# VH-VL binders against TBC1 domain family member 23 (TBC1D23), part 4

Target 1, 182 residues: TBC1 domain family member 23 (TBC1D23), of Gallus gallus (Chicken) (q5f415r38to219)
Amino acid sequence: QLPADLRAKVWKIALNVVGKGDSLASWDGCLDLPEQSIIHKDCQELIDRLSVPEDEKSVLLLDIESVITFYCKSRNVKYSSCLGWIHLLRPLVHLRLPRSDLYNCFYAIMNKYIPRDCFLKGRPFHLFRLLLQYHEPELCSFLDTKKMTPDSYALNWLGSLFSYYCSTEVTQAIWDGYLQQA

## First folded at step 1 (VH-VL)

Design fa5 (framework fv_fasinumab)
Fold by ESMFold2-Fast, scan of step 1:
Structure fa5 (fold): chain C 182 residues (1-182), chain A 125 residues (1-125), chain B 107 residues (1-107)
Amino acid sequence: as target 1 above (182 residues)
Amino acid sequence: QVQLVQSGAEVKKPGASVKVSCKVSGYTLTELSIHWVRQAPGKGLEWMGGFDPEDGETIYAQKFQGRVTMTEDTSTDTAYMELTSLRSEDTAVYYCATSPYYDFWSGYSNWFDPWGQGTLVTVSS
Amino acid sequence: DIQMTQSPSSLSASAGDRVTITCRASQGIRNDLGWYQQKPGKAPKRLIYAASSLQSGVPSRFSGSGSGTEFTLTISSLQPEDLASYYCLQHNSYPLTFGQGTKVEIK
């Protein structure tokens, strides 16, 4: 079990975000994408479901909406709810990261740690599978039934689905194990 | 807005070497992957090589293997492409282009956006 | 190496015409294909990514379709500013390969 106060440090190291600059420092903060209403709705839904202090909810909402909006603008990608990005932010928001670290961690997950060919890695995926089995045997059975593991595209669903169906505590424990091995 | 600014035109003799630079502006080189593409006068685009962010290695097209070297200086946010043993058929406009890292969740990578303005290299005797 | 074949190699059309350019891959590349526009004397610019997604800031008259081995770029109402060469690029595997290009001229 990884202590909560060390989790942020361990994940920052594993995701290689220590010492990275503030990518959003010069951004004007405009939340003006054509799909902005969908982004806002999804972020609001996440925040409404979190057990965080009420006085922190507006700051967290702005932070996660800014992270998604800046990522979309900087990468020239269109947001869609079905991409599951909102669920990847859930375990990260509980780390109480400043916006720059939150973005850097999100970016690393999106672009480094679940690559398109991660199905080919073998050992790290096997460990991730074992950790999921230990914490969520019902979910493992469900995923096996849905045949969500046969190819590299199914791993995309697995990554987002862990955050969707598992509690924050369980999801963080699974990520602890995965990141420590990756 | 990310911009790529390349060095000026060069005229070289056959057998010489040329080193073209590509300066990243508005962002940092450490977050980008730089590729090089050339275009002979009146002809199409030809990929020469670039950094593969997934593998962490620079990949060169077979045609240029052994005489092209692509390097980066992160302290000045500048990428370089050096081509040796120049021949007259190497006369071309050389472009740098960037691809941010692969976007796993969208299922694609942002290949070649933006491009540098191009550097004309003329090889003549 | 994956070979990318474009057709036609050149075309002339009038303003307002619908123009279609095709690109064929010698093997399956999924949707790992981009379309690029190069105006005379200028660097190329990306129009389409992931075979069918329009780049921000690109006019809606441009569209892409296809997957696997057959791809098309369509300009629904050709404008004088669209005089350019158009290239497809596969980034499914190394080495990256471009189509030979299609020159679009305005009558």
Scores: ipSAE 0.000, ipTM 0.460, lowest interface PAE 13.2, mean pLDDT 76

Design fa6 (framework fv_fasinumab)
Fold by ESMFold2-Fast, scan of step 1:
Structure fa6 (fold): chain C 182 residues (1-182), chain A 121 residues (1-121), chain B 107 residues (1-107)
Amino acid sequence: as target 1 above (182 residues)
Amino acid sequence: QVQLVQSGAEVKKPGASVKVSCKVSGYTLTELSIHWVRQAPGKGLEWMGGFDPEDGETIYAQKFQGRVTMTEDTSTDTAYMELTSLRSEDTAVYYCATVRYSYGYGLFDYWGQGTLVTVSS
Amino acid sequence: DIQMTQSPSSLSASAGDRVTITCRASQGISNYLGWYQQKPGKAPKRLIYAASSLQSGVPSRFSGSGSGTEFTLTISSLQPEDLASYYCQQYNSYPYTFGQGTKVEIK
């Protein structure tokens, strides 16, 4: 289990983002994607659940919306709330990282753990299945009973690394184990 | 502000090759994804292929694989589409079309004026 | 490949009429659908993206709706300059595919 005080430092090292530059330094900050209203709504819902002073919520909202928007623009990828991308930011936001580190960590997770065409097969999906069986065997059995395909639940849970279904503390503990083994 | 200017009309014999150019102005090729779409006379639009910035590779529709090559010259901001082993059914207007990264999709915001390629037999 | 089917193939209407064009995908494509207008002798112009979002600079009489497999393009009050062919396009997956087109003529 990682000590709370060291979590941010350990995760930055594990994700290999120490010393990375600020990719958003030259970006103009335009939030104008076709699906921007969905991005904004998803980010707002995440921030509304945080126990943070109201005067800090606007800055955090702008940071996470900027991270998602810049990722979509720079990578030329579509945003969809059903993939749970916003929930990958939840444990990272709790670390109170500067925006540049937040983006670098998000980018590393997206490229290391959430490959574009590998949600049902590949190493990230295999590890996700093992983690689900280890930590939530009853839920795994329930999903099998309901005839939900791996497509259905892997997209929601792998994309969010359990953020949607677990508290921040539980999600961070799971990520600690996963990242330390990666 | 983005403008795509294509090369002029071509008349080719069956079995020949044609290379259509698409000059980009207002933006650089590194900021755009160029795709090619053709339209036979009186018919609809048909996607041929284009650059996928997510994978960093050019993707071709299966119908044209082995006969089409799409390239770019960043020094002149010009994209090219070369189609070989021409047949009479390849007679069509060929369009280059692009999307800026800010839209992140396969929808085409800007189109060239079109290049008529006639394959005479 | 995802097949896109439009109906009708052609229509003729009077200025001021409400016109509806339908587009059907052979598989679910969520909202990854756009509409294009092509006037005679010209390159296509994008009207709608994400199934229902109006492209900047396009008149408000144009609107799109639908999701999944069933989509519509509506022109609320047809104008003479709207004489054109209209195409839907899915961009959910490669290869990108277009509908066969709908020719709109003004009486």
Scores: ipSAE 0.000, ipTM 0.454, lowest interface PAE 15.8, mean pLDDT 74

Design fa7 (framework fv_fasinumab)
Fold by ESMFold2-Fast, scan of step 1:
Structure fa7 (fold): chain C 182 residues (1-182), chain A 122 residues (1-122), chain B 107 residues (1-107)
Amino acid sequence: as target 1 above (182 residues)
Amino acid sequence: QVQLVQSGAEVKKPGASVKVSCKVSGYTLTELSIHWVRQAPGKGLEWMGGFDPEDGETIYAQKFQGRVTMTEDTSTDTAYMELTSLRSEDTAVYYCATGLWFGELSYYFDYWGQGTLVTVSS
Amino acid sequence: DIQMTQSPSSLSASAGDRVTITCRASQGIRNDLGWYQQKPGKAPKRLIYAASSLQSGVPSRFSGSGSGTEFTLTISSLQPEDLASYYCLQHNSYPLTFGQGTKVEIK
């Protein structure tokens, strides 16, 4: 495993967010989307499942909820639990980044590294491996031992993630998109 | 801290093979690539090959193609470089060194092993 | 293959002197260049990455500059412990190639 001190630096470099500005600096902080109750519930469930100090929980919850809310407002996208964003945020939360870096990392994952046409090649593979290693190091080691390719477990992870929140039909459509262009 | 520890010096006869090991600690082999560089006595550094994370393949310098094999054992965090059909010209110190690839960024040779002297003589 | 040519091949200077070493690539390599120091009997150590970024823990007297095909390593005030060979490395494309090295001696 990467030492904790290096992990945050490695992640910021991997996501190309070193030196990026604070997109939330001028935001009014209003958590008032029509789907805000769903956002709040999902963020609270993430925090409740994580082993974080009690005195940090309220600040961390606000940071996560702010990241999702600002992303939805700035990109004009509706939030749904089906999108699985909470699972993408989980490894980032443990890096204890300032809110601006947390947003920049989330934005990079969503807009630069998730696109279908580059998901299973080179740099997207390495970034995905880092994400999986941080979240589930034992699983990643097991998959390496069984000589499973990053393609294999990346597709399985995405399928599992989407299946948890979405219907079979939606999950199949997502798999079709990735597999037909992989 | 990251540390690369290589196997001890070897003395081989022409035509023999040598397999040098590189044990990684303070990091996991799955989070970095290993490259091999050699240096003949009194000469400069020469890249032999290493893992290309962009393609997921190990790339060898043409000069060594067909007689070098680089492998990794992630269960023991150990990388290996095997060179066959040894000649006197292969007498050199062999180094393992780390490379990290992150998106459009690359960071070659942050850390180096201490080197393994391979002497080829009849 | 990309050829890396260093100059000079060797130099001798006094403590406190400014030393410059140049490296020329046979084709454009952007800023995909590192500089390495090798002290006698030791493994190499990276000084500079991305042509101009100083490696953590390396003294500030070392600096790198250049892009494309022309690169320079500068030691602003040479110290006795800087006696070493210095190498540039391009990692823009495979195979990776080193310059032939510059031996720095102190008078």
Scores: ipSAE 0.000, ipTM 0.459, lowest interface PAE 15.2, mean pLDDT 75

Design fa8 (framework fv_fasinumab)
Fold by ESMFold2-Fast, scan of step 1:
Structure fa8 (fold): chain C 182 residues (1-182), chain A 121 residues (1-121), chain B 107 residues (1-107)
Amino acid sequence: as target 1 above (182 residues)
Amino acid sequence: QVQLVQSGAEVKKPGASVKVSCKVSGYTLTELSIHWVRQAPGKGLEWMGGFDPEDGETIYAQKFQGRVTMTEDTSTDTAYMELTSLRSEDTAVYYCATEGYYTSGSYFDYWGQGTLVTVSS
Amino acid sequence: DIQMTQSPSSLSASAGDRVTITCRASQGIRNDLGWYQQKPGKAPKRLIYAASSLQSGVPSRFSGSGSGTEFTLTISSLQPEDLASYYCQQYYSYPLTFGQGTKVEIK
């Protein structure tokens, strides 16, 4: 529903990252985590799926790998493919943001819009459940019909903001609605 | 600095239950993945279970399934491991251990001091 | 479950000796392997992660190598304080599994 050229601006406003500084400016750029080979592979697979000119792929690959690596180092967290961060980055990469904006948007989603306790067993997903129910009641009804508990779908779907289970176009439409209301 | 401090030694009778605590300091519990490992006298290390942040679930080794429960109290940064239906074979030192990143590009592993649980008649 | 087999079960060596401990996984585990040192009466301490990465604060005489199914821990110049049991551990998949341990004694 949003014009393509306005989506980047709307999401940056919704995520409160307009005018934010470059957190990676002073970082040494070292891609040396124990799990770096997995990070690299996942980022490469994401870039390979994009309709991007070959001469732009290396820059985008470095940007997304840098975003994940810096986030892991600065937040003291271990990377795993199962966390779905690659799927979360997919709609952001389509916006063709500068690396600093890409990181700021990713950080905002991870730390302000996706509740951290959604990754803890037995924790409630109250805010997300309410938001999902308000904006996507038919999807909630479908999940209830299939007897899916909030724990079973919210951990995977919330962590990826539906990127893993939905097409890029559908995921971006959902994010448009979610971010506009957040 | 991260430190894991466990509760004191326990002596239990066969059939009883024991609940060992592990207090995290220096970091918040939500930033760490807590696992439990035991060691019978003169034996090696045996993994019992732990929180898997990749799946967001606590996983137990099949040998302990149905007898062990691992919980966390985020408000007090304390993890717990409860083992029921104790047998003499459960006599062991029980450790909590965690994985985390404490400096840029580094991965650190921390262990509690251990809790001796003795099961005797 | 992935079985971790260590050899030898015990060894005695003199200060200054080169000591090698081997660990074999029953299936491929990439480089998802750690080595732990446990001194008598103490909790284990990680020496190596990702098969070959030295934990911060661990002496450089300790090194790890290998990938897939065959791994080694080497102590290039054994010191008296190295008297301990050593364990390999795979973290490729759950359940996490340890080798049975190698007791290192100084003669």
Scores: ipSAE 0.000, ipTM 0.446, lowest interface PAE 15.5, mean pLDDT 74

Design fa9 (framework fv_fasinumab)
Fold by ESMFold2-Fast, scan of step 1:
Structure fa9 (fold): chain C 182 residues (1-182), chain A 121 residues (1-121), chain B 107 residues (1-107)
Amino acid sequence: as target 1 above (182 residues)
Amino acid sequence: QVQLVQSGAEVKKPGASVKVSCKVSGYTLTELSIHWVRQAPGKGLEWMGGFDPEDGETIYAQKFQGRVTMTEDTSTDTAYMELTSLRSEDTAVYYCATAYSSSWFHYMDVWGQGTLVTVSS
Amino acid sequence: DIQMTQSPSSLSASAGDRVTITCRASQAIRNYLGWYQQKPGKAPKRLIYAASSLQSGVPSRFSGSGSGTEFTLTISSLQPEDLASYYCQQYNSYPYTFGQGTKVEIK
């Protein structure tokens, strides 16, 4: 487990985003995708569930919506709630990063740690098993007893880096281990 | 949709080099894992190498290590495969292929049309 | 390197027949196996990924099964347009390796 005050620094180093520029600096900020209403609703729901001061919510909402929208535009991908991206942003939002760092961390996770296609190599499933043993040995033992392989359940868990299935505190602990292994 | 368009057929003499291009459209090159596969006339498929998205590195099959170089020009969204010191057994159709998009949700397997490289004296 | 062995090397069947092709890996590869169809003069086309997942746009008569070291491609009701060579490919470990291929001919 990493101390809370070091987590943002360690994750930025592990994701290789220290010294990276602001990718959104030249972007016009237009939130005009065909699926923009879905993006907005998912971001709004995340913000409404956070324990943050009310006066900070509008800025935070704009930041996460901008991150998703810019990623979709720059990577030429269509947004869908089923992709679980909102859950990846949840642990990062709790670090209170500037928008540029938030985007750079999200981009690095999407491009280095989330597999582009689940069939590529299986290394994410190997790392998932090791991290599950480290952070949730009781759950790991239960899954081994049932002879359930990571492949049978990990696509949703890995695609959200456990954010959908775990509390923010547990998810951040798992990410601490995952980023240190990668 | 993603489309891969390869350069035209080449005829080379033994000892020469060949550089095959693969133009990507419908996605940015940096979001794809481009692999190269060859097929000699009447033979099966042989994997030569490709970009490993997990490590961010290009991996070559041992048989081609030292003779093959796979590069990318992101400004033109074009991938290249260069094979040096050509021998007659290098006569084959060379394919570029991609197996994923920028999102693991989109399962893609797109192949170029193939480039015939003939090596003869 | 992981060796992929297909069986049979060739087969001949009639329209409507059930056709089965098998593929064996020299090491366990989990479900990291794809099946490819190559029609004469064309580039290969993936039919199956992750051992059993049907590629979008591929007819439902094609199916894949297996895990670990033994895998099967089944065509439930062979059609004339299925005349092709079929290849399995493992993508569990680099270098990626293909089976030697199975030629499917229509009587």
Scores: ipSAE 0.000, ipTM 0.447, lowest interface PAE 14.2, mean pLDDT 76

Design im10 (framework fv_imvotamab_arm2)
Fold by ESMFold2-Fast, scan of step 1:
Structure im10 (fold): chain C 182 residues (1-182), chain A 121 residues (1-121), chain B 112 residues (1-112)
Amino acid sequence: as target 1 above (182 residues)
Amino acid sequence: EVQLVQSGAEVKKPGESLKISCKGSGYSFTSYWIGWVRQMPGKGLEWMGIIYPGDSDTRYSPSFQGQVTISADKSITTAYLQWSSLKASDTAMYYCARVSGYDWGYYFDYWGQGTLVTVSS
Amino acid sequence: DIVMTQTPLSSPVTLGQPASISCRSSQSLVHSDGNTYLSWLQQRPGQPPRLLIYKISNRFSGVPDRFSGSGAGTDFTLKISRVEAEDVGVYYCMQATHFPLTFGGGTKVEIK
C-alpha cells in the first residue's frame, strides 16, 4: 500500500498547497458560531466512521472542526449539513495533515482548481487516484462502475464523491457551477 | 483501544542471539512507524531505530546501526528487535512505541510496557 | 546530532506547588515545514514513558490541563501548575526535527 509520508506529499502536490504557509495563524481559534453545535455533530460523525485509531480522534476532531469554522468565518458563509463539506474532508483526514495543510487542501477543493486543472494533468492525476483508492476503495469502485472516461472522471469526480455521500441537490449545485464555467 | 504488547523478560548469556517482539492492536498496523528505544539501568532514553511495517522501510540511529536488526511481520501485526550476539552492555529495558505522523519521528504517542533484557554470565 | 540539555537535573517540589522544567537544543528545532517537533514525555517509577505534550504546546489525549508546554526555536519549557503525588517521575524532552531523533537527559520531579 502507499506509505503514509508519500500519501501526504502526493495530495499536497495535487492540490498545489506545498509552501502555502499557515492560513490559520491570524485566527483566535474560537469555535463560537451560532451553528457550532451542528458543525461539531457532523465532524464527530465523520470521525466516528473513520478507520483511524481511537486515540487520534480527539485531535482530528478539533482539526476538522477548526477547518470548517475558520472557513465559515473567513469566507463569511453559514454552515449547513446539506452542503456536504464533511464528505470532501473525508479523504483528507486519512492523510493526517497538520491543521494548516488540511485547511489549505480543503480550500483548494472548495475554491480553486480541483474540478479542472489539478485532475486534468497526467501523473498528478494518477497519483491522486491511487491515494483515493487506498483511502476510499468503495468510492473508487463506485466511480469505476460508472464507466467514466479519464476526462469525465477528472472533471466530475467531486460530483461523484458528493452523490456517494450526500444529496441530489448538492450534486446538482456542483454540476451547475461547472457547466457555467465551461 | 491502541495497544502495544511486548514479549516477556529475557535472561541471556554473552554471545547468545535474541529476538524480542512488539505486537500492535487496535489500529492499522501497516499505517504507522514503530520505534525502538533503549533505557539502560538508571539511565535515560536512547532512540535505536524505527520501521514502517507496510513496506519494511527501516531507519537506524548511527549509534545502533549494525548492532541490532529491526523487522516486522505485518501478517501478525508484530515488530521485532534482534541481536545476533548479545553483550553484557546490552543489559537494558527496551521499549517499542508507535509514531504519530507521516515522517520517521514526529512523536511517540503509545508505548509498550517494555522488555527487560539481562545479559550476564 | 542535536544535543538536548535539560535543567534542572532534579526538581524537589511541595505538593500543590508549581514545577518548571527547561529544555534547550543545540540548534533550532523549526522544521522546513514550519512546525517544531518537540515533545515532552513522563516516566513514572517502574512505568513506560507516556506522551504529555507534542509540537511544543499540544496536550496529548488524557493529559491533565495542569501540564503545559511553551517555547520556540531552541528554548522550551514544561510547566506543571499544581504538582500532585502521581506526577513524581522523570520527564524527558525529545526532538524529531533533525535526524537522528534525540532525547534530553531527563529531569526527576520528586516530592519534598
Scores: ipSAE 0.000, ipTM 0.433, lowest interface PAE 21.8, mean pLDDT 76

Design im11 (framework fv_imvotamab_arm2)
Fold by ESMFold2-Fast, scan of step 1:
Structure im11 (fold): chain C 182 residues (1-182), chain A 121 residues (1-121), chain B 112 residues (1-112)
Amino acid sequence: as target 1 above (182 residues)
Amino acid sequence: EVQLVQSGAEVKKPGESLKISCKGSGYSFTSYWIGWVRQMPGKGLEWMGIIYPGDSDTRYSPSFQGQVTISADKSITTAYLQWSSLKASDTAMYYCARDYYGSGSLYMDVWGQGTLVTVSS
Amino acid sequence: DIVMTQTPLSSPVTLGQPASISCRSSQSLVHSDGNTYLSWLQQRPGQPPRLLIYKISNRFSGVPDRFSGSGAGTDFTLKISRVEAEDVGVYYCMQGTHWPYTFGGGTKVEIK
């Protein structure tokens, strides 16, 4: 339970992005990937769910599309909707970070928390499950009933850190616990 | 202009340690992979490994795993290749190269001038 | 590891005549994203390698149009339509689809 204004500071410290430079400063800003239309569509869907003024939405859309596009270009990775990256951005967007901090946080999460081995081998996986049970016991029961395979929810849940299935508030609470532990 | 500038030629004896450098300029150093390539005298090119300086994610070619260490210092935009104990068979020209990063691009678009390493008794 | 077989080993050519270099991979170089990461590099005597062609057939910036690449899957070709004196050097194919990345053995282009 972190106060909203403190959450951004705590997460930036936990993700080791305090004082990081602007990785996008030298980028030419070209949104020209072969899969760009899919990236744009997914980003637009995320922004359309926000309750903010229309002039702010256009800036946020450009920011998140730039984050995804630059990440794909710099890491040489092809974008796909099923990877759930857009839903991972949702809790970060609600922190109202500058674009450089948004990218740095996204990049850190992708490197520290998304690798499947990090979640499935050892204590990080147990911590996430315990936090999920504490905050969303009905959802845990539902998954057990449906006998979902680890692969299906690892890609959809761990790849999005629960943001696809949980409210923003619950997702942020889960991240608070995990980031403080990590 | 985008450039990779490597350290100068080295003459070493077997058993000695060595660390050579590759300094990037004119681009976002932390946003591109840097690769190291070996070329033995009169021979072709061999891929040694790559590093992403932004997070130090490093991948070695199987034949070089445990033989060398690749690292980077993003505060001075420099990548390194080092040996704990040189052998005569390490005598070669060593190149660093930047892998181009766009969707589906895995090719080296900028190369350093090379560092000649000679290991002899 | 993907084995890249390059032929010929050397290609003596008369100035103004064409040169052709072949590259074969032991496995398909088609990436899961649908692209084929086959590149061609030129190394002039005493110089570092230089990128000529990427993704089979795309000419890199500043590379003359007499250089062209073609192929698909496992079989690739680099052509020089009219060899000039500055084209002397060793040419390498490289695959970036599968880790570890691998190079062909090289083809030496020489003037007769």
Scores: ipSAE 0.000, ipTM 0.459, lowest interface PAE 15.9, mean pLDDT 77

